VH-VL binders against o27280. Designs and how they scored, part 278

Target 1, 266 residues: o27280
Amino acid sequence: MDSMNVPEVLEIKRIVEESESVKTFIFSWDFRREVRPGQFVMVWDFRDEKPMSVSLIDPVRSEIGISIRRVGEFTDRVHGLSEGDLLGIRGPYGRGFELMGRDILLVGGGIGMAPLAALADEATARGMRVDALVAARTADELLFLDRLEAAGVNISTCTDDGSCGFKGFAHERLLTLEENHDMAAVCGPEPMMFQVMRILDERDVPAQLSLERYMKCAVGICGQCCLDDTGFRVCAEGPVFWSQELSRVREFGRYRRDPAGRRVPW

## First folded at step 11 (VH-VL)

Design X33 (framework fv_cemiplimab)
Fold by ESMFold2-Fast, scan of step 11:
Structure X33 (fold): chain C 266 residues (1-266), chain A 118 residues (1-118), chain B 107 residues (1-107)
Amino acid sequence: as target 1 above (266 residues)
Amino acid sequence: EVQLLESGGVLVQPGGSLRLSCAASGFTFSDYGMTWVRQAPGKGLEWVSGISGSGGWIYFADSVKGRFTISRDNSKNTLYLQMNSLKGEDTAVYYCTRGDYSWPFDYWGQGTLVTVSS
Amino acid sequence: DIQMTQSPSSLSASVGDSITITCRASQKISNYLNWYQQKPGKAPNLLIYEASTLQSGVPSRFSGSGSGTDFTLTIRTLQPEDFATYYCQQSLSTPYTFGPGTVVDFR
């Protein structure tokens, strides 16, 4: 029995409303249990348990933050909680992002900016130059812009409807941005990540991409996850994968699988 | 095996509207993104629009943005192109193709001719 | 937008000849380039994808090469059915632009 397998019941210390649909829940954290950007925790509301990426890592205040978007029954219940209420937290789990070089590009779509916000904090603390491309359907769905600006990040935005920044998609905006990054980190909808990955591959920029749908498999809950049509199982090694790994996976960006193995298109 | 059949091309007055259909067979339709490509008489190929397998991700050429809409009905294995505010420059054979950002345009239908003229 | 050009715009050849068609992108596209063949009065068909991968069912006399901005389609031992128009197309990013085409005519 180790501490990562046992949920700790933690008090919600602070709640930050990021948008109409997204809240960040902040908890005191014992940093003897290391946590890195790109890792996730299992959040237990005493009925269901769901994986959530860590969006804030603050050793100075001894806090972590978990950003949650309202998408279903579990997240609806959690959004109904208040400061002082309790949640079960266990982890961290999964492979975190690795930082290398001097310059990093972050490309985030919607809630995918959550783990990238934590990564931006670490990269800026290390003295790296950080450029972030923040993409969303509309301006009100862009996340963490103020936090990124406060951290000294160079921000570009794009929205499908043109309500903020470039009118268009992340990959189209990326083509107009200057080259010259030592690495990139990408998180968001898989169709966005697939198209961004191609541009980064053309620029010979090594990229790490976070596939949040595989977090349950990383903790051993799902044994049938497979990213490769030849039957290769990569889910347990996630959620962060290098672009050279994902470029060989035919289903990436095209479809995912439900628990019965049925293909669900993007 | 894989077959794509376009329909709907006719003569239309400038400013008019028209909906093209593409009936797909021989593969699991929802597993693939689909694309419309057009060719003006005697001219080259021009990419028009693409749609992902679920219909959740849609892309348009600038020349048709705001005027054309792409959609699909996976229960009917059918792709659509709704064309509004038609211009003379939209006169072309419109091809339905299998493929999108994630797959090459590997199968093409025979095309349907749209003529925009008085 | 990424602009595509092809050369020559047309060429005349005889059965048994070897011909080359070049395609140039206005910016680097790695190997995200496809080649299509269109016979008179017919729909296009895919010949090559990812610059050099031959589509199943396409004769081995067709080959593609190149990366970055410059690409070549080669047809060795030209056959009567190869008289057609050939198009390159970049697949790096939307809008997916085609080259203007190269017409291969009988000499």
Scores: ipSAE 0.772, ipTM 0.900, lowest interface PAE 1.2, mean pLDDT 90
Fold by OpenDDE, second read of step 12:
Structure X33 (fold): chain C 266 residues (1-266), chain A 118 residues (1-118), chain B 107 residues (1-107)
Amino acid sequence: as target 1 above (266 residues)
Amino acid sequence: EVQLLESGGVLVQPGGSLRLSCAASGFTFSDYGMTWVRQAPGKGLEWVSGISGSGGWIYFADSVKGRFTISRDNSKNTLYLQMNSLKGEDTAVYYCTRGDYSWPFDYWGQGTLVTVSS
Amino acid sequence: DIQMTQSPSSLSASVGDSITITCRASQKISNYLNWYQQKPGKAPNLLIYEASTLQSGVPSRFSGSGSGTDFTLTIRTLQPEDFATYYCQQSLSTPYTFGPGTVVDFR
């Protein structure tokens, strides 16, 4: 338990440039320490610490991957790192995805595809049929397409500007798809997830959704990631939630709280 | 008390442009998505456009895509609808409403009349 | 797009009557349906959201029911101020669409 909460200093083995704004950092991993798709790690650059989803789980190569989008000072610093540089990693934390059934639908938006990519690998390895709706603002922001294709995932793309695939939002594309699945996993902007969840609920498709919130401790102590109505801690009870759980969370899809606890609209 | 006040509705020629404004008060404007709904004379209600609280998410009806733009200035508690390439079929009372995908349209302004005619 | 229909297009009733308005969606929309009341020359007012939840401040004589494709608005003990046009609206997906409206007149 103590070892899990202490950052382990790891060398960056490889860096994969996924897009202009997203890089995947690959680390050696001792798989005696279990990690599941949907779980997150705390990444420490010796100045600050941020939660990041695990996007690659490779027991064969004894590697994990963490995909990071460049969005601020911390991520700017991390994106400036090179292979061979060091980062602190502690975790994994949180509740990951649960797989069930024979076929699964993945709906991801932007960096939200990170945990879903890992889930796709596991699902395909288990012999499941995987359909993925990959959404982004523009074609160049679509993530993991080659990787998903190589894994045997059936991909449907959606872009806000129509530069690739369906022109529109993920929930709009989803409405055009007739096929139902045994379960769905969703990760991306909450407005997307909120609307996707409604459609899935209407179709009676069990859905798991991964939330992103400001996290500080990652161990359910500080309460920074606490959801208003339920008291759910995203780091402890989540970040993966069932749609039934999120239906109880009024703030979901509507607003989040910043580090100061103020409401921030979507 | 929540109040929404539309302005900018005038007579304009086909092909013309017009910008509508909606002044909001009585609530934290940035916390809510906002929506434009229009009603042609003697007709029903038609959803036109929506924008999230932060302005990061924008939606349009197909009938106005490419011609209309929606924006907001949260510092001024104001919602805007820029209408270009106006057509006769755009003639309507335009209502500003509080609400979006996550919230019903729980408050409405009294509307502003836009008339497109030669 | 999801098409909304209403029935009847108009009805006449007396004070004290109970009336029912029906709304139908072209596809399943779960409970993502709102009801609005619009009086002549006025802006619409929200009555019911999510098919059956009464908006704050709305009299209890108003009620909504239904799920999937068929929905109902019921007004019990109709009052003089209930003279208006009523619209249903689906909130499942953009474009958000309204029903054509039902005009309620008094005899």
Scores: ipSAE 0.393, ipTM 0.784, lowest interface PAE 1.8, mean pLDDT 93

Design X34 (framework fv_cemiplimab)
Fold by ESMFold2-Fast, scan of step 11:
Structure X34 (fold): chain C 266 residues (1-266), chain A 118 residues (1-118), chain B 107 residues (1-107)
Amino acid sequence: as target 1 above (266 residues)
Amino acid sequence: EVQLLESGGVLVQPGGSLRLSCAASGFTFSDYGMTWVRQAPGKGLEWVSGISGSGSWIYFADSVKGRFTISRDNSKNTLYLQMNSLKGEDTAVYYCTRGDYSWPFDYWGQGTLVTVSS
Amino acid sequence: DIQMTQSPSSLSASVGDSITITCRASQKISNYLNWYQQKPGKAPNLLIYEASTLQSGVPSRFSGSGSGTDFTLTIRTLQPEDFATYYCQQSLSTPYTFGPGTVVDFR
């Protein structure tokens, strides 16, 4: 892999509050270290290190952004930081998204919109037509709508409770959307991604899906680098996979594995 | 080896409530999503509800949405269907099945008959 | 909702016959189609999933084919235990829907 394995201590330049539970931390970045949408970095708070997807790539301002959802002790500590505070950043790691064709569909659930927001920027800069289906449990958990709109993205929303847009799940909303896309990119909870993948497969739309749970393999934290039937290593191949590759993986959308290799159901 | 055993089906009045149970054995229960499918007397099969292995992802048919809830207790290998505001049209044999969005309905219990009548 | 139809609604056959049952979806579902068999008074059992994959333990005389909207279940050399009702079911998206069933009766 071409990733730097030494953390660089960077100052938090800006913090954007995306929602009650999600913040984007923005850092100056030297783009001699290339970063592509779909890649991740290791974020170190000088106690613990966790993988986070890159959500903003801005060579004009020489900045990257990392969006973090508050879910536990590490993320609670990071959310308590202010502009001017320091974090260790190592990477980037993993395979990024590939773009092809004239139009792309993005399907994101919750924090899964983070890597897709960076991809939307690249796709629009390339001159592609970008349609985004943004899904969440409730309206307040829909992420990046203003940023996507500013980028010229055509947005559809979907909430489980009907508080914004279509009432129902992402895959149910997708069935009501027009079918013409040259490719798709999907990121979110695996049960959502699994069901979306089936619909895209039916439409013969090549799709890339991001499996963020395996990012720890890139730094040697766990033995979860091989997928059941394929022997596919996420740190070498992922976290972004083509739908054709994931269709052969029996665990996708059903269960993940803990550090001991035990099955943890969705 | 795989066995699913439903219980709880009885005669109940319209507007009443009833909870069905399904005891599973012969497989790692939490590795599989589970589904309830019903069949009205002399009619075809109708999907009712599905639940993921952890219980976090739940889906309902429109005909029962807001009235039924599905849940599971993985420590007891048991699936539940809580049926509220019952209507005559809910009269059916209710089958417990292994499988959901991620797996076909590959094993079925014998079914339990729910009759909704005055 | 994705609507499923089956043809014929019923058919009469003799042991040793080969029979064909057709299932049609109201919209394309790729190969996300399952076939079930239900004998009188019993629960259904899975025969075929993903349109053409035979479930473990199901006799090789059963086969499935098709993709998109049109699907076929074929039973070669019909046996006495095959007289049953057969249902197709789309597995593309919730709400999952079954066909109305095809009754295979003894002639």
Scores: ipSAE 0.733, ipTM 0.870, lowest interface PAE 1.5, mean pLDDT 89

Design X35 (framework fv_cemiplimab)
Fold by ESMFold2-Fast, scan of step 11:
Structure X35 (fold): chain C 266 residues (1-266), chain A 118 residues (1-118), chain B 107 residues (1-107)
Amino acid sequence: as target 1 above (266 residues)
Amino acid sequence: EVQLLESGGVLVQPGGSLRLSCAASGFTFSDYGMTWVRQAPGKGLEWVSGISGSGYWIYFADSVKGRFTISRDNSKNTLYLQMNSLKGEDTAVYYCTRGDYSWPFDYWGQGTLVTVSS
Amino acid sequence: DIQMTQSPSSLSASVGDSITITCRASQKISNYLNWYQQKPGKAPNLLIYEASTLQSGVPSRFSGSGSGTDFTLTIRTLQPEDFATYYCQQSLSTPYTFGPGTVVDFR
């Protein structure tokens, strides 16, 4: 759609402090432009434009939310904004998550819980049973626990330092959790997603994984999604991919590429 | 050709510390995760620790957690294992291997012997 | 932790024999299983990864099969250089674990 490719200047209606480094920016949204969990928007601060996952989808209040972690110059500027300030938003873009079955598992690491929080809202509204494994380095970096609890989600946590829940990594915690899910959705750092994917594959649980680096393909900046090092094409528009698609991508979980095509290791 | 060469193995007293090094050549070091595997005299193989290509994602066996640290210097093509609070049970040949969660342990060095004894 | 066992612990064979070694995981690991060979006084080398994929440079007489909990390494037409200890290793999740090894000796 033409309207999807033109930034709308929207007022920041509300800002929620999720953690020391993460804020959710909430905007009024016209739901004639449908938004699904797993999709992203391009956020424009009138200097630079960056893709951000949609973390709140509320048609009843006519609102969307976008959660942003402070990691560099663009995000530092956006974090400096206040309610009433303006941002440009275009989209939504990309393939969203598909809900299947009755019982679903969400596995999120850090800011990767943002698109999964929106998915949890939709799944619980449909009467599905939702289990969420929320992973972070420390307790202070666990995101959306109160929101997930309010939605009726069954929550497990793990932290690298043991400050909340299981002491260890998401994949190590997952090995100790019940196996009976109809599908899973996974979002977080690629090394976490790679290892979680293997466990879900062993359990024959179909998994959908969201990869930030494929968001550019969804907006048409790249002519093809990606070629892996073995010559297999990733023929799907991102950022959400089925695990069977990612099993063929040699780079997944190992390295990404900079603008010059050089490998940047995880 | 891919080569991995371990060094640093010596006799050390219980409670002591030791740093092992592994010099890598013949491949783009930062493209691969690396792993330490040990073998006690006359015994089988035991996974010790793994580290991702960037050095950010690190995993340890429970027997060494809190005592050992793994690190790498990609500019020098070198992998390290810092071993603290050494115990007699840590006596083993320590092998450097190419590979981690994302790649099989496809190349191994010759190993370096660490003996922990009074 | 995922425990790995191997059978037999040792076997004696002659050049030209076909031998099989089995590996069992304490829980399902799909095909995330590697096989290594270690000759006396030498470092291990990778033979097979993902249960059945032969590593480049490894002779075709080596083959792997299995999925879930039960795995087999087969060496057809055993050669003198094949007398070694063989280890399986699960690669599903950290902490990675090896089997105790199977020693293949001259008869």
Scores: ipSAE 0.735, ipTM 0.877, lowest interface PAE 1.3, mean pLDDT 89

Design X36 (framework fv_cemiplimab)
Fold by ESMFold2-Fast, scan of step 11:
Structure X36 (fold): chain C 266 residues (1-266), chain A 118 residues (1-118), chain B 107 residues (1-107)
Amino acid sequence: as target 1 above (266 residues)
Amino acid sequence: EVQLLESGGVLVQPGGSLRLSCAASGFTFSDYGMTWVRQAPGKGLEWVSGISGSGEWTYFADSVKGRFTISRDNSKNTLYLQMNSLKGEDTAVYYCTRGDYSWPFDYWGQGTLVTVSS
Amino acid sequence: DIQMTQSPSSLSASVGDSITITCRASQKISNYLNWYQQKPGKAPNLLIYEASTLQSGVPSRFSGSGSGTDFTLTIRTLQPEDFATYYCQQSLSTPYTFGPGTVVDFR
């Protein structure tokens, strides 16, 4: 209705268990409120509100999906819900990914595959060739592989323990992959994104990176966003940033800040 | 002002284990990733392992994967390298450095000598 | 893995000379290259990062250049304290790799 003003109470239509720690909650959605890959919504359990990336955008079925990793009190409560239960949803918020060219690369780590899965759906529907590099600590933490395969995506996997695909990190695997992409989209832990960004910059591949920590700033909750600890403040609408914007941010990939403004290392 | 002090280097038998420590001072330890670099007697520098500021992200050279582990205690400003299944070719001076994927190796400790011999 | 080579492996020079050391990467690394100096019996120290950026406190007689695969370290008007071994190191991706070193010795 008015994506900035009123949370809509929606019924959980379906829950997909993606892994031991990740579930996708699917809701009917009125697509008079357009949602684009890379955008997020505020999820309200009637006690607390948290930003969550949209992982499924399906106008044909009139559904959206929101993938949530169990990481704290709020997410533990949400994971305890069942089909038929209610959640408050408002949004979408933030700038989404922009698709360009014919051949694209997606690089996702853990839950960072959530917004990239939605992007993969849009890119393949538009006839683009999609290569996805999916990284996780172990095979059981790799997300959306069946969905990506069904969409016709060319998949490469990396696990830290070697339980699936390349044994090692996304950036190390990326060095062995073909260099002919028109753009890349990257989402995951900042240490992964930082190292992937350098390789893409060397290849002259324009990259868009999604930074989860700037989602609340995009809805006006925290006011000004500080992107550099040297006193440079950038009030930019995230969560998606171009690599050239991030190349000057000294804290990217190194540390973030807690609610009190203290540095929290990666 | 920035200071890194390695310790723990001794003579160990092949197949043995050893833990190296590096005490850091003069900077906010948790704001920086840290790295171990080694140098065999009379030879060049070899990157061994790196760790992010929190300790959650760790990286290893192929020659030490599965045998070495890197860790840190930010409350004590200390970096560790646990070395298992030691081989003769692990004989080297081990340097503690400030820096990782996001920062050059800008400060180095004095090094600690590990000798693996029977 | 990205292999690094240096040329020459050693050179002899006199105080006041200008010298050039070359470093080559087996694949393109943009400007993600660092240079280190190591004096006998001492730990290395950082001279240059991102191919051409001089580390704070390093004398201006040191300079770095290059991009892609070919890089150069130049020392103008060599001083007694510059007799040392010099290493290049690629910082594009793990595993990080150093060149074999170039020994600069005096006569």
Scores: ipSAE 0.749, ipTM 0.883, lowest interface PAE 1.3, mean pLDDT 89

Design X37 (framework fv_cemiplimab)
Fold by ESMFold2-Fast, scan of step 11:
Structure X37 (fold): chain C 266 residues (1-266), chain A 118 residues (1-118), chain B 107 residues (1-107)
Amino acid sequence: as target 1 above (266 residues)
Amino acid sequence: EVQLLESGGVLVQPGGSLRLSCAASGFTFSDYGMTWVRQAPGKGLEWVSGISGSGEWKYFADSVKGRFTISRDNSKNTLYLQMNSLKGEDTAVYYCTRGDYSWPFDYWGQGTLVTVSS
Amino acid sequence: DIQMTQSPSSLSASVGDSITITCRASQKISNYLNWYQQKPGKAPNLLIYEASTLQSGVPSRFSGSGSGTDFTLTIRTLQPEDFATYYCQQSLSTPYTFGPGTVVDFR
């Protein structure tokens, strides 16, 4: 039971506390099943299954890491687990980030830094110059700063409350950063991504953005994904999309839909 | 169809506090971000504050940061602006508008006058 | 902050004239520029968004153009109800900023 579509029951090898609300769960992984930054796995606690982005990819140690923020019943249960406990993992799934050029800007908000941390590792290993803008509400919610620093990433921070770095939002901080980049990767809450995308588009920087809400569609659970509310559906694998694809999606950054089709505002 | 009605503007002393309200009707309130824009007598328009559809994302002009708070009650279709530590420079007509970072300010209320004077 | 300027600060025109108002941003804002009309004693109303998209219900005599830093609002065949103050506003990033306004008066 080792195929991508069958859950493999894996032992939690190590748990890293990233913050009061975020933990990284580390598992031994057989890299015959390749996994790339931007991809996700389905995590099964033997009651519910949820998509989670891969935040650590380490072929040398044969490990993957999955960073999980505590936001509801499922994640509360998973946060209650200890080293040695078991979880079902299947995947990886979805479109990963594509790297191009010599210079990359990463813009991450909160838990959105998780897939970007894995991307930073790959980009630095490839010899790219990596600049990261890490955003959170407060200093204690900034994620992966030590890991990014150890990898040689040039870090800029911003917090809503001004407790670390620039006082303000990621898009406001980005306006003060004038460095050219060959590409950007963005992950975080959609209001942040929407506003960051506008600035990157104005600067003609090709950007890839990762949308958590499209992860289920990539595994075929929800069927066809609608990214365009003009009445036509676009079959997109997700969760990573180019900014040009998202610029015409009326819902992006404004609202999403629940299982009943009701609008849920940001 | 779309209607926005501001209320709460009065004469208030410097250092005082005041809460403005904006009652919205004719559209699904929670589908839209909302914004407050003010206009001092005989002057131009100044953006004050914006709030996302859920109320979770809030933005402020530097001139009001730390003094003003924006909030909304989606169950009552109402937008609020709590103004503290009022200054003479805050004297203006305050307009409620539909729209934020994701939507233009496409509908405006009639405005409510706030006068800060001793 | 992104600063907005408008030219002219005021102009006098007659019914039937065609007029042009210019707006300039202190830095590039792509097409994230809106135009508003405000009549004396009234609230502003949206005319144009994304530099050139006419708001529903706005007469076709209004048009907008431009991108980057320089933008124009044109009113063809000016009507009596068009005598008002016109404001541009950048929507690229918070804090959002308005131009100082252009007053269009009857000649």
Scores: ipSAE 0.778, ipTM 0.896, lowest interface PAE 1.1, mean pLDDT 89
Fold by OpenDDE, second read of step 12:
Structure X37 (fold): chain C 266 residues (1-266), chain A 118 residues (1-118), chain B 107 residues (1-107)
Amino acid sequence: as target 1 above (266 residues)
Amino acid sequence: EVQLLESGGVLVQPGGSLRLSCAASGFTFSDYGMTWVRQAPGKGLEWVSGISGSGEWKYFADSVKGRFTISRDNSKNTLYLQMNSLKGEDTAVYYCTRGDYSWPFDYWGQGTLVTVSS
Amino acid sequence: DIQMTQSPSSLSASVGDSITITCRASQKISNYLNWYQQKPGKAPNLLIYEASTLQSGVPSRFSGSGSGTDFTLTIRTLQPEDFATYYCQQSLSTPYTFGPGTVVDFR
């Protein structure tokens, strides 16, 4: 039917404005091509291509959603699109989340909630108890709250400015929570994820974390998304990693590499 | 050799403002988060504030939130602490140190004394 | 916040002695604990991080152990330059907190 590495030109079926800076683009999807929460697709606007996490997986409607935050030229162009417009989508790629246990904790920051929202849907559909710590800088940047609530997720919010929920950072909020879970899934800024991971480690909670890196090929060939010092390719071995794997990754939470391969601090 | 040199500590009245500086050398400044730690006379160490390498992420102790700001100029290899609405309890030697959530405080400056008194 | 305590607050020892300082966290902090040494009028120096890893350049007579809530710093064969104040610090979460310190002075 299709080659995984050939972009399929798809029509934007629907656009959901999640926040001032985030839109979810919904596409019809042939689920003969399986997709898992935590996997990503390469989005092609016929000029440039960027990796984006899948934020919605709806087999009933035969739809997937891709949430995109407006952060640069590519995303500016994409945000300018309307329903009915076309985008190239290839994938999905990467290792997605694995669900285990009966209850799961989701810790997300900003756009990091995108893959976690998809995971929440799957977890709840499986009858798991899902607790979500949703973090953002401000209240208006909190993502997917209504969607999560509708799915039966227990939500705890955290904002840097205290405009909603706990005033402070996700790791600080997590420290105040006493309940443990069978597993955790984490996605967001790496400073957040790093600190959250330590707390989860201290609590002996198995954790999976989704990383974001500059990707070019998405198929493990170009090496642009390799992590120091393991050589893990985020597009192939990730983007979802177990905490034990990331504990071996020196750069995690400390720096990343730009398109030129230069170190960029967090 | 890694060196950190604090400056700006002076006598100031309660309610006053002061900006501390920390000049860094001997390492790639932007690769490291930086931290301010203070020590009141005859007392122990107190974490005050931290900032990531890029400056995007800033952390504060509750005792200084809303009053202090932390910043850095990586082009000048300099860390700053802007202190507003100073109180007597802010009197301390202020140390700049290399390190953050992902790195222990492995290098320290000699500190600069801030005295808040009427 | 995570509170840190130390014991003893002070101790007197002689050159050549072996001493042990304890640090306790109000909650489990795994191995996310650092030890610092501070001499009068000087800035602190990192001795040990992650509970037991010796900082580069620090003499091997210094050692750290512990996990969870209870930690220890041991100085074997105390040297004249080791008389100082020692602080533990948790690095699990902000706000990072220090112990009150332990003064090691001459007997």
Scores: ipSAE 0.823, ipTM 0.913, lowest interface PAE 0.6, mean pLDDT 95

